# Miniprotein binders against b1l550, part 63

Target 1, 279 residues: b1l550
Amino acid sequence: MRLPEELLERARDIHSEAPSHRIKLDRVGSFGLKVPVEFKGFLLLAEADVWVSLPEGRRGVDLSRQVEAIYELSNPPKDPFSLCREAAISLLEKLNYADSSGVSIRFDAPLQDGESLKYYGVEISSIASDEIINKIRVEILGMTACPCTAELIRAYKSSEIAATHTQRSLGILEVSTKAEHPDPDKLASIIERAMSSPLRTYTKRPDEGGLVIRSLSNARLAEDVVREMIHLFLEEFGHLPEDTHILAAVRSMESVHMHDIYAERSFSLDEIRKEISSH
Short names: E, the ipSAE of ESMFold2; O, the ipSAE of OpenDDE; V2, 0.75 times the mean of E and O plus 0.25 times the DockQ between their complexes.

## First folded at step 7 (miniprotein)

Design bq6
Fold by ESMFold2-Fast, scan of step 7:
Structure bq6 (fold): chain B 279 residues (1-279), chain A 89 residues (1-89)
Amino acid sequence: as target 1 above (279 residues)
Amino acid sequence: SEFTVEAERNGVRVTITVTRDGEEIRVTVEIEKDGKRIRFLYRFTSPEELLKALKEILRIIRRKGLPPEAVEEVLEQLRELAEEAFRRL
């Protein structure tokens, strides 16, 4: 049922009224919106959150205008990076009382894997206020092999074979920058190259053996993987603004333990350059 | 009709293009740095919508650190457009 439009002419504008308490809110918006996006030739269904700041003197936000901003820019579907940036700016245009706006878009990104596809997680954000800050987080699974157990087995008097346990590890790279979003495929590639070996969607038995052998020959601690990810990131993205902030992390799902191992490092480009140059 | 206002400082270029096509007014804002561009488009059929958008565009331009002279030039061009739009309503 649709109510007559003329009722709107008689209704109070509740959102523009004074609130019960004069408190500013940092983020008020529409969360969990489904939006189509075009990513590297694929049409994907993404999930979006949109928000704005709300001043202490205003009771509410015009939520319909937030949805309108995303709708106007997502039809026809476009790349999620342009959508994210343009929607954040459009929110400020449509909601003149806001000091800041933000948009987050989440999706599973396809990556070619032989004759099939594998997927990795992507979350991007754009926050507009005194400036525009772009953030991207990439998560992808890989394989690690334990160097400690490998060394113990190598030391065993009756064996010359370097065998060890292997496990799935989740690699994470998060970048916050005033420049455009980094290419997520390049971030995913950095994570996979830092691992003992990448994972596949499916393998035939000879290929599975090959992955295990490659992993065993490239045994790495979670700490080793984080350091390698940082090294590779600096080689690929060292040109970003010096105030760019990065988080590199690994969560290893240890096959010989009931618990996971976690290692991380957060830094700015300026900070890490000074640290590396000290020795 | 179409007109463009452009300002460049510290390697950042801001271009505002205003196009009138019948009763529709389109404003395109482009921000370019190091060969990368961000573009956004506003479409209006009402002078009231245009006036609100002008305030937001100006706020965005000022946040990009453009000099006052460039901001004033943009403001004058947008003022003329706003007067024209009101005349059409």
Scores: ipSAE 0.000, ipTM 0.085, lowest interface PAE 24.4, mean pLDDT 77

Design bq7
Fold by ESMFold2-Fast, scan of step 7:
Order: sequence, then C-alpha cells, then structure tokens
Structure bq7 (fold): chain B 279 residues (1-279), chain A 89 residues (1-89)
Amino acid sequence: as target 1 above (279 residues)
Amino acid sequence: SEFTVEAERNGVRVTITVTRDGEEIRVTVEIEKDGKRIRFLYRFTSPEELEKALKEIERIIRRKGADPEEVKRLIEEARRLAEEILERL
C-alpha cells in the first residue's frame, strides 16, 4: 500500500528534529545491502554497508538518500573499488550535515586455480572526510606444516623428508592508505607465497602428493608465515605513503589441538622501516 | 617535479597536482564545494592505471556540479602532465 504524498506535507520531519540527548554518532546508515559488482571480468553479488556521521543536534539520518547514492552508482555494475570511493564521496555530498561518510563492500573474489577457480575473501572500505582513507582486507586459506614435530620425527627416524602434522591456516592482510586500494590478487598471492603451500579447489592424487611434499619441505610456524608476509608485502608495496597502516595475521587451525594458534603484527610503513633498519 | 592544474566555476574549486614520486606518478585531487574540502590520492606506473584514475576523477568532479568544459580541460591537462612523466620512466 502506498499512502498519499499529501501526508508528507502534514507529517513532522523527524530526522531534522532535536534528539532526546545531544550526542554525536559516528556511524549511522544502511547495512547489509546487496549490490552487483564487476570484478576482473566477473559479475559478483557483493554486500555493502553505507554510513555517515550524525551531529549532536540532529535526530536522524535520511536513509533513503544513502540507498539512492549507492543504487545510482552500482547500476550498471562497476568495479567495487570505484563504487566504494565514489559512493563515499556521494554520501558526503548528499547528506550535507555529515562530517564523514563511509562505504564497505564485501565479496568472494575468484582466483584462477589450474583448470578451476578458487575463492578468497575481500572487504574494502572508503571513508571520506577532508581526505579519503581506503582500506582493504584479504583473507585466503593455505597450508602450514609444523617444523617442531618435523624435527622431532627426523631425530627419531632419519629421513630426507620428515613427517609432521599439517593444517589449514587463514592468512590475513589488511591495508589502510590514502592511496588507491592495493590489488587484492597481489595481496592474496603474498599470503599464499608465505604459507608452506597453497590450497587447491581440485587435485588428482599425484598433484595432492606434490602439495603435501611441498608443505613438508617448507614447514613454517604461524610466526614464520606472518614475518614472511610482511617481508613480501614490503617488496611489493613498500612505495605506498609512509603513514599506510598494515595488519598481517595468521590463524592456524591446528590438527593436533582443540584450539587454534594465532599470530599478528600491526604497523605503519614508517614504523616498520625504522625497526628493520635498527638491526 | 610538481605540476598543478586548477579550475573554479559553479561554486566548485578543483585542484589536480601531478608529481613524480620515485618510479611512480602521484596524482592528488582536491575538491572544494559548499565549505567542504575532499582530498584524495592516486599512485601508478602504467598508462592503463592513469586512464582508470582519470575516468574516476572526471566522474567525481562532474557529480559535484563542476562545469563540463572546465572538467574536460582539467582532465586533458592532467593527462598531458602524467604522460610527460611516464615518458621519462
């Protein structure tokens, strides 16, 4: 049912009224919107959150203008990075009482994997105020093998390849920068190269054996993987602005334990360069 | 070196600064409208990245209500400056 538009002329403008308490809110918006995006030749269904800051003297946000902003920019579908940045800027323009705006877009990214595809997680954000801050988080599974157990088994029975337990590990790289979003495929590649071996969507027995041997020959602690991820990140993206902030993390789903092992490091490019040069 | 192109019309002021930063080109865009200023940055090394950045910059500026002819002039000048830097990489 559609009510007559004449009722809008008589109804109070609730959003523009003074609130019950004069408190600023950091994020008010529409969360969990479904939007199509074009990513590297694929049409994907993404999930988006859009928000703005709300000043202490205003009761509410015009939510319809938020949906309008992202809808206008998402049809026809475009790349999620441009959509994220342009929508954040558009929100700040359309909602002139706001001091800041933000957009987050989440999707599973396809990655070529031999004859098939595998998928990794991507979340991107753009936060607009006096400047635009772009954030990207990439998560991809890989395999790790325990070097401690490998060394113990080697001591027990001499072998060219030591037996050890292997497990799935989730690698995480998060980057916050004033520059454009880094390419998520390059971030996913860094994570996979830091692992004992990548995971595959589909393998035949000889290929599976090869992955196991690779993992066993390249056994790494979660701590080793995080350090390698940071090293590889600096090789690829060390030219980003010095105030770029990075989180590198690994969560290892230990096959011999009821719990996981977790290792992480947060740093700015300026901070890590000084740390490395002091050794 | 640092090169700046600027336009102000229809209450919208746009400044595009193109610089060389090592082996990368840096493009900084500032847009001022209705007392609000937004600044954003692109870094790239290839003609493909440049073209993508310029198309996005053009769309953003046009949506702010800048004069279409001034937008074309700004984008063309920014492209020329960036191409000069790319030729020297």
Scores: ipSAE 0.154, ipTM 0.654, lowest interface PAE 5.9, mean pLDDT 85

Design bq8
Fold by ESMFold2-Fast, scan of step 7:
Structure bq8 (fold): chain B 279 residues (1-279), chain A 108 residues (1-108)
Amino acid sequence: as target 1 above (279 residues)
Amino acid sequence: SEFVVLAERNGVRVTITVTRDGEEIRVTVEIEKDGKRIRFLYRFTSPEELEKALKEIERIIRRKGLPPEVVEEVLEQLRELAEEAFRRLGDPELVERAARLAEEILRE
């Protein structure tokens, strides 16, 4: 039932009223919105969060304008990076009381791998204020093999092909920059190349054996994987602005332990270049 | 190299700064009204990226309530200067010449 418009003139404007406590809020918005996006030829259903800052003197935000902002830009579906950035700017345009706005979009990105199709996680955001900051996080599973156990077994059996435990490891690259979002396929590729072996959605028996042998021959500590990811990132994205901030991390789900192993490094491009150039 | 485009009307100031950062063109847009400032930074190395940046700059300027004619003047000037910079990426002399032209156009 649609209520008569005459009631709107009599109703208090709750959102514009003073709040009970004069406290600024950093993020107020609509979370968990479903939006279609076009990614590299695929039509995907993504999840989006949209928010704005709320000044201390205003009780609430106009949530309907937030939803309008992103949905106007999502039809027809477009690439999620442009959608993210354009929606963040549109939120400031529609909600003039806000000093900042933000949009995050999450989806599983398809990746063709031979006869199979696999997926990796992508989360992007754009935060608009007196400047625009773009962030992207890519997560993809790979395989690692323990070099310590491999060395012990090699010494014990004098085998050319070391035996060791293998496990699924989650590689993570997160980039925050004033430039546009980096290509997530390239970030996923960096992570997979740093691992002992990539994972597949399916393998035939001969191919599975080859994958296992490859991982055993390329055994790496979580610490090794993080360092390799950083090295490969600098080769591909070293041209980004010096104040670009990166997080590289690996979580190894150790098959011989009840717990995981975790390794990470956060850095700016300026910081890491100075460190690497030291003697 | 760096150049600045300044437009001011009705107490609103728009400052567009274009700088060369290696092979990349950096555009900073600052809008000031009633003591409040908003700044946006764009980086691009291709004409396609420039078109996206200009659309966002236009959206920001219109949001501040500047007259359409002021917005169009600023955007057309920036587009021409950026296109020349793309044609001769890495040439600081071209950016300097463009900056002087921009400042001459904005003078009343």
Scores: ipSAE 0.000, ipTM 0.093, lowest interface PAE 25.8, mean pLDDT 75

Design bq9 (at its last look DockQ between E and O 0.92; V2 from the best seeds 0.00; counts 0 for: pae E 9.5 > 1.5, pTM E .572 < .8)
Fold by ESMFold2-Fast, scan of step 7:
Structure bq9 (fold): chain B 279 residues (1-279), chain A 87 residues (1-87)
Amino acid sequence: as target 1 above (279 residues)
Amino acid sequence: SEFIAEVERNGVRVTITVEGDEIRVTVEIEKDGKRIRFLYRFTSPEELEKALKEIERIIRRKGLPPEVVEEVLEQLREFAREAFRRL
C-alpha cells in the first residue's frame, strides 16, 4: 500500500544532508537490475549496474532517478551499446551533484554455429564525466592442445601422428576506449581464431573427430594464444585511439593438472606499437 | 584531419572529421559548465545512421525545440554525406 504523499513534508531529506564524514564516494548506485536488450535480432535479458559519484558534502544518492534513467531508455529494448552510453549521459544529466556516472551491462551473446547457436559472455560499460570511456569484455571458450606433450609423444613413438592432451581454455579480450564499443562478435572471432580450435555446441562423430584432429595439428601454449590474440586484435582494431587499453588473457583448464594455467598481457595501443617497433 | 565540419547549438557541439578511411564524429554536451565528450568512428553508412539516431535521442532529452533538433540533425547529415563523398 502506498503511504500518503504528505508524509514527505514531515520526513527528513536524508540524501541531501551532510554525511558523518566528508569523504567522496566513487560509485554509488543500483546494481543487479534486470533489463531487456536487443542484440543482433535477439531479445535478451541482461543484467545492469548503474552508478554515480557522490560528493563529499552529500549523504546519499537519489536511487529512484537512477532506475528511472535506465528503464525509460530500455523500453522498447534497444542495442546494449546505445543503452549503456545513453543511460550514462542521462544519469549525469538527472543527478546534478554527480561528477561522473557509469553503466555496466552483462549478457550472454548468441553466435551462429553451423545450424545451431553457441554463446559467449559480454560485459560492456560506459563511464561519463568530461568524456565518455567505453569498455567491453568478451569471454569465449575454445580448445587448446599441448605442444610439449605432443613433441614428447612423437619422439617416444617415432611417428608423425599428433598425440597430446587437449582442454577447454577461456579466452578474454577487454578493451577500454574513447571511441564506441568494438563489435563483440569480432572480438569473439579473434579469440577463437587464436585457439587450437573453436568449440561447437553440436557435432556428429565425423565432425567431432575432425575438430579434435584440427586441435592436435594446431597445438598452442596459453602464451601462444595470448600473443596471437594481440596480433589479430592489432590487425582488426589498430585504428582505435592510441590511449585505448587492452587486456588479452587465456585461462587453460589443464586436463593433466588439478590446477589451471593462466597467461595475460595488458597494454595501451601506444605502448604495444613502440614495443613491436623496437624489435 | 582531411575534412572538418562543426555545428553547435545550446550546449551541444558536434564535430565531423575524416581521418584516413574513417569518419569520426565527436559529440560534446555541456552540463553545469562541464562538457561531456564522446566519439564515434565508422566507415559505413549503416554505422552513420546508428550514430545519428543515438545523437538525436540524446539531443531531444536536453529539451531543445523540435525545429532546432531537426536543424542540427539536417546539418549533421549534410556534413556526414560530404565526409563520405571525400572518402
Scores: ipSAE 0.207, ipTM 0.674, lowest interface PAE 5.1, mean pLDDT 83
Fold by ESMFold2, look of step 8:
Structure bq9 (fold): chain B 279 residues (1-279), chain A 87 residues (1-87)
Amino acid sequence: as target 1 above (279 residues)
Amino acid sequence: SEFIAEVERNGVRVTITVEGDEIRVTVEIEKDGKRIRFLYRFTSPEELEKALKEIERIIRRKGLPPEVVEEVLEQLREFAREAFRRL
């Protein structure tokens, strides 16, 4: 059943009233929306959050207009980065009482893995006010091999055994910048190259052996992975604005422990350059 | 930095500059005292076409006359070509 449109003339516009307590709100929105996006030739169903600021003199947000803003832009489906930025701008336009808006979009990005396919996690956001701040977080699993155990085994009776424990490690790069979102595939590549070895969708036994031997030859602590991620990031994205903020992190699911190990470093581009140049 | 060009029409201002080996495009939109500014940065002509498509969608949603939109985009394309030629 659809109610008559004429009721709008008789009903109070609750949202436009003043609230009982005049307190500004920073984020009022709709979270967990499903929106179609086109990424690298794939049509994906992404999850989105949209919000705006609410001034102290306005009781509520026109929530249907928020949802309308992103869905209008998502048909036909387009790349998630343009959708994210355009929706954030559209929210400020459509909800002209707001001083700021935000949009986040989450999806699994396909990644070629030889003749097959794997995926990594992407979350992007755009916060619009008198400027736009773009954020991207990429998470991808890789393999790490413990160098400490490898050295102990090497030293054991001058052993011929080349071995250590290996495990899945989740690499994380998060970038917040006034420039366009960095390419997620490049961020994922940085994370994988920082690991002891990438994970594969499947391997034949000879290839599996080679993968393991490669990981042993590139044994790395979680700390090593984070440092390598930063080094590779600066090579690829050192041109971003100096106030760009980065978080590089690894969560390692240590195969010999009951718990995970975590390492992280956050920095701005100008901060890290000064740190490196002082050595 | 090197300034290449600026186009301003009906509350939309687009500025193109060169910083080392990259081109920067700043788009400012002002209406009724509210302003929004965003930045595009490029090192290749391929990135330019993507950005122009996005910029077009954004400025059309601000309700500018179609002839103004076309003029702005035409000038942006011309200025960007000149900027890449100088690299």
Scores: ipSAE 0.011, ipTM 0.517, lowest interface PAE 9.5, mean pLDDT 84
Fold by OpenDDE base, look of step 8:
Structure bq9 (fold): chain B 279 residues (1-279), chain A 87 residues (1-87)
Amino acid sequence: as target 1 above (279 residues)
Amino acid sequence: SEFIAEVERNGVRVTITVEGDEIRVTVEIEKDGKRIRFLYRFTSPEELEKALKEIERIIRRKGLPPEVVEEVLEQLREFAREAFRRL
């Protein structure tokens, strides 16, 4: 049952009232929206969060306008990066009482693997105020082989290819910049190249054997993976602004332990360049 | 950083600069006393056209007349072509 619109004339605008406590809120919005996006010729249903700041003198946010803003921009479906930036700007324009806005969009990005698909996780955000800050987080699974166990087995059994335990490892690159979002496929590629080997959705026996041999020949600690990710990132993205912030991380789901191994480094481009130049 | 061009219309300022091997486009929008600035960076004409389409949508939402939007975009394309020749 829809209430008569005439009731709006009689009802207090609760959102525009002064709050009982004059306190600014940083984020008020709708979380877990589903929006269509186009990515590399795929139409995907992404999850989105939209929010704005709320001034101390206003009780509530016009949540319907936030949902309308992202809906209007999502039809027709467009790339999630443009959607994210445009929605953040549109929110700030439509909700004129806000001094900041934000949009986050999450989806699984398809990645071609022969005739099959693998994927990586993407979370992007745009925060608009006097400036816009764009953030991207890419997560992709790879395989790592342990060099320590390999060395022990090599010492015990003289073999050219030392057996070792292998595990899945989650590599993470997070980039925050005042520029547009970096290319997610390039970020995913950096992570995969930093691992002992990539994962495959589909393997024939010869291909599987080759994948394992590659992993064994390129055994890496979690620490090695993170350092390699940073190195490869600097080669590909060293041209980004000096104030660009990066998180490089790996979570190794160790196959011989009940727990995971985790390693990370957070840095700005300026900071890491100074560190490397000092060696 | 080499300054290439600036376009200003009805509270929209677009600046094109060359920095190293990239072109930077800064968009500034002033509306109702609020200022928003955002940056595009590109090295290819294809990336430029993507950025221009986004900029077009943004400035149209600000309420610029269609003729003004087209003029601004054409000027940006011309300046970008010149910028690419300098790369």
Scores: ipSAE 0.314, ipTM 0.747, lowest interface PAE 1.5, mean pLDDT 89
ESMFold2 (binder alone), look of step 8: mean pLDDT 72; pTM 0.640

Design cq1
Fold by ESMFold2-Fast, scan of step 7:
Structure cq1 (fold): chain B 279 residues (1-279), chain A 96 residues (1-96)
Amino acid sequence: as target 1 above (279 residues)
Amino acid sequence: SEEEAERLADELRELAERLGYDEIEVTREGNRFTVEAERNGVRVRITVTRDGEEIRVTVEIEKDGKRIRFLYRFTSPEELEKALKEIERIIRRKGE
C-alpha cells in the first residue's frame, strides 16, 4: 500500500528541524548497501557505505537522497573507483547542508591463479569536500615460514632446506592519496611477492610440494615481510604525491601458538624517503 | 609533461563545447591553463596545472550562487580518460 502524497503536506519535515543538542556529526549515512560493480571484466556484488557530515543546526540527513546518489550511478554497473568518486561528489551536490561526503565500497577481487581463480579483499573510499581523498585497502593471504626454527633445525640436522613451521599470513596495504586510486592487483602482487610464498586455490601434490619448498627456502619474519612490502611499494608507487599516506601490515596466524603475530608501519612518502636516504 | 597538460586543457575545452556551453574562455599563466565556460547561469571553471610529475585538474561549478569544487590529481596518464568521463557526467548532472 502506498500512502497518499498529500500526507507530506501535513507531516513535519523532521530532518530540517533543530536537534535537541547543537552538536555536529562527522558521518551520517546508509551503511551496508548492496551494489553491483564491474571489476576487470567481472560483475561483482559489492557492499557500499555512503555518508555525509551533518551540521550542528540540523536534526537529520536525507537518507533517500543518499541511496538515490549511489544507485543512479551503479546502473549499469561500472568500475568501483569511478562509482566511489562520482557518488561522493553527487552526495555533496544533492545534500547542500553537508560540508563533506564519503563512499566506501568493499568486495572480494578475483585474481587469475593458474587454471582457477583466487580472491583478495578490496575496500576503496573517496571522501569529497573541496578536494577528493582516495583510499584503498588490499588484504591477501600468503604463506610465511619461521627463520628462527629453521636455524635451530639446521643446527640439529643440516640439510639444504631446513624444516620449520609455516602458517597463513594476512598482508595488508592501505593507501590514502589525493591522486588516483592505485591498482589493487598491483598492491596484491606486492604483498604476495613480500611473503615466503603465495597461496593457491588448487594444487596437485607436485605443485604443493614446490610451494612448500619455496616457502621454506624463503623464510621470513612478519617484520621482514612488512619491510619488503614497503620496499616493493616504493619501487612501484614512489611517483605518488609526497603527502600520500601508506599503512603496511602483516598478521601471521602462527601455527605453533594460540595467538597471532602482528607487525605494521604507517608513513607518508616524504617521511619514508627521508628515513631511507639517511642510511 | 607540459605537452600532456596542454593536451588535457584542449580536451577539456572540447568537452565543455560538447556539453553545449556557449561562453568559453581559455587563459594561460605559465604551467597553468584555465578554461571558463557559462550557460544559462551555470558557470564552470576547469584549471589544469603541472607541478613536477603531477597534473592537477580543478573543476569548479557555480549555479545560483552555490559553488562546488573538486580536484583531480594525476601521476598516471591512463587514469585521465576515466577522469574526463567523470567530469563530463558531473557537469551534465549539474547543468540539469
Scores: ipSAE 0.000, ipTM 0.399, lowest interface PAE 11.4, mean pLDDT 82

Design cq10
Fold by ESMFold2-Fast, scan of step 7:
Structure cq10 (fold): chain B 279 residues (1-279), chain A 96 residues (1-96)
Amino acid sequence: as target 1 above (279 residues)
Amino acid sequence: SLEEAIRLAYELRELAERLGYDTYVFRIEGNRFTVEAERNGVRVRITVTRDGEEIRVTVEIEKDGKRIRFLYRFTSPEELEKALKEIERIIRMTGE
């Protein structure tokens, strides 16, 4: 049972009081909220974080207003991009002491895989202040095959087809832009095309053998995958504003090691174009 | 109504989660919505289709390479409530 609402008139407004120390906080909010979203014809259960900046002179944030803001905007369910952007704006309007607000929404996105579905990770954010910055992070597993071991085995066996170890690799593309969020399906496609082969939800033995042979014929280092992801990203999304920031990364779960291999590059579109055009 | 369809989607997701399943998809395509869930290698797919006033619920359970299917049809909220209890019982039994 909840307490009577008339007690609110008698209680101190703790949040509006002065804090013990006059220190600004960058993010204060409600994290791990479950919200429904409509994504490309799917109704998905997403997880949301909402936050605002808290000035040095204020003790706390009105957390109930944050939850109300996102839930009101999520009923009926809408696309997660509009929800993210609209909720971030609404938070600043409702909590006028804040200088900035943010909303992050995470979900597993369905992707057609033959007659089944596979899933990849999506996290989108909108951060509002005097401007709005939209972020999207896509993570999807693929397969990589080691070219170094392939070369050693080819030399040893003198065969045209080299055997090597294969492993799952996690590809990551993160984009931060003043433009609208990029389409996550296109980001996922870029990652999969950069890999030695994509992964499947299920395979029969002939199809499984085909994927392995494809990977062996397209062996790539984690470093190769990151460079290919950047190349493919520029072909698809090179039209975004020059100050768009991208993170491209691969974490290879090496089957012959107890540890993973990781490769990463962060860049702005302006920066990478100048780098590529220079000799 | 759309509100009723959404409520059913939530009830089906909550049912699967309460039984210990990880739910990873709710799909709405016109008058059809689908819930997919998995627990320890047991996969459950629940599809709800609305055709006029009739609601059809298909529950597919895949365990140890075998698939079993249950179909329910109803036109009233009371019949739906009874069917949801039966669906819960079936999922619980087969998921053991």
Scores: ipSAE 0.000, ipTM 0.105, lowest interface PAE 23.6, mean pLDDT 79

Design cq11
Fold by ESMFold2-Fast, scan of step 7:
Structure cq11 (fold): chain B 279 residues (1-279), chain A 96 residues (1-96)
Amino acid sequence: as target 1 above (279 residues)
Amino acid sequence: SEEEAERLADELRELAERLGYDEIEVTREGNRFTVEAEENGARVRITVTRDGEEIRVTVEIEKDGKRIRFLYRFTSPEELEKALKEILRIIRMTGE
């Protein structure tokens, strides 16, 4: 059944009416949209959220225009960074009652891993208002090895190689900037290099042994990993605007405990440079 | 009309100059107008095309091998003029 188009002329424009309560809303939109994107030569199915601010005097947003904005820009599929920024700008232009707009796109990014592929998590956002703020969050699993237990075992059997417990650790880098989105592969690389060793999708026994030995010879606390991630980030991305904000974090899934260990640091580039130069 | 086309080209040129773009080229090919500008490593290309009653505007920004593309559709010259001012304001904020 298709309703007559003539009914649209007689129906009330609910969205443009005054609301029951004159309260501004920060984010109103369509969440969980499926959009195809091209990333590093791969065609991926991403998930997108699109939203705008809603003024106190307006009852609702035009949701169909929000969906149209992102789908119009996603055909043919393009890179998710351009799609994110372009859709945020398009939303703000098409919905003139809004003070701000935003688009978030999330997907699992493929990364070459020997003869196989592994995946890491990427979430990007663009928020448009009087300026554009671009945000990217990268999460990737790696391995850490405990230096405390290594030292205890070495003391117990001083003539043998150090042994310790190893565990999966989740590394997180989140960047908010007025510049373009940082390359997620570089962020993932920073996280993996800060870990005791990377994880693999497929490993033969000789390679698995090597991975474990690498981890054991490079034992690191969660606190060590966060500091190293920050150091490596500054080497690669220190050229970003001074008001760029970064979150670096590690969640270690401790194999000898029922609980996780968590370490984090939030900072602006201006803040961290002043701190480092004073030490 | 020819007069309206010339006026649009002049307005696009003036707008690009007002935003401080150093190298500005405006070209016309039938119903298509292209504005190309470069500033300190960023290349901007704005294409305006009339297809029947629809006006399409494509804005492309390229810097350090990365490209960002914006696509808009309008049905009136007044909407286009207002939108171009907003688009160019946004361009000044993006990529930096």
Scores: ipSAE 0.000, ipTM 0.074, lowest interface PAE 25.0, mean pLDDT 77

Design cq12
Fold by ESMFold2-Fast, scan of step 7:
Structure cq12 (fold): chain B 279 residues (1-279), chain A 96 residues (1-96)
Amino acid sequence: as target 1 above (279 residues)
Amino acid sequence: SEEEAERLADELRELAERLGYDEIEVTREGNRFTVEAERNGVRVRITVTVDGTEIRVTVEFEKDGKRIRFLYRFTSPEELEKALKEIERIIRMTGE
């Protein structure tokens, strides 16, 4: 059923009215939109959130204009980075009362894994105001092995390869920058190289054995993994603007405990360089 | 390289001309090239800077009192080509 358009002419424009309380809102928008994106040759179904700031004198936001902005730019599907930036700019242009706009897009990214693919989590956003701030968060599972138990078993059995417990660990890198979004594949690679070993989608017994031996020979604490992630990040992305902000974290799902181990460090490039150069 | 940055600045000037921008001014200060242009109340300033082996491109535009800035970082020609297409689309959007 479609109501007559004449009805809209006599109805009040609720969104443009004054609100009950003159309070500015930071983010008002459409969340959980499904959008197709093209990522490195793959057509993926992504989930998007779009929002704008709402001034204290305006009751509501034109939600239809928000949806229109992102859908127009997502057809045909394009890379999610360009979509984020272009949609944030478009929102600011279409909604002249807004001081800022933002777009966030999340999806599972495919990554080459021998003859198979594995997947890691990606969330990107662009927030537009007087400048554009680009954010990216990547999460990927890897394997860690406990060095403490490894040393005890090595001492006990006098073997070259110590037995120890292994577990899945989730590595996290989040970057906020005025530069373009970092390549998520490179961020995922940094996380995996910092782990005791990467995880795979598919292995045969000989390959699985090799992966386990690699992990056991490269035992690392969650704290070790975070420090290594930061070190590798600086080697790859140390030339980003000095006000670039990074979060590096690991959550280790310890197989011998009823709880997880968590290690985290947030920093700006300016901050970490001063810290490292002080000793 | 400086040669690549200079070529990029020229391409951006030609882009502004192609899109009908007026008052186009190109300046150089050492390793930095700036292209400034204006059309129908839209002001665009594009700064190309050589930083070692990287080329940094800052795009800034202002319309109706709103200013937006973003930064591109390039280390490969393929990345540069893709970014130029994105810059062109964004400039077209703001000019409409």
Scores: ipSAE 0.126, ipTM 0.618, lowest interface PAE 6.6, mean pLDDT 83

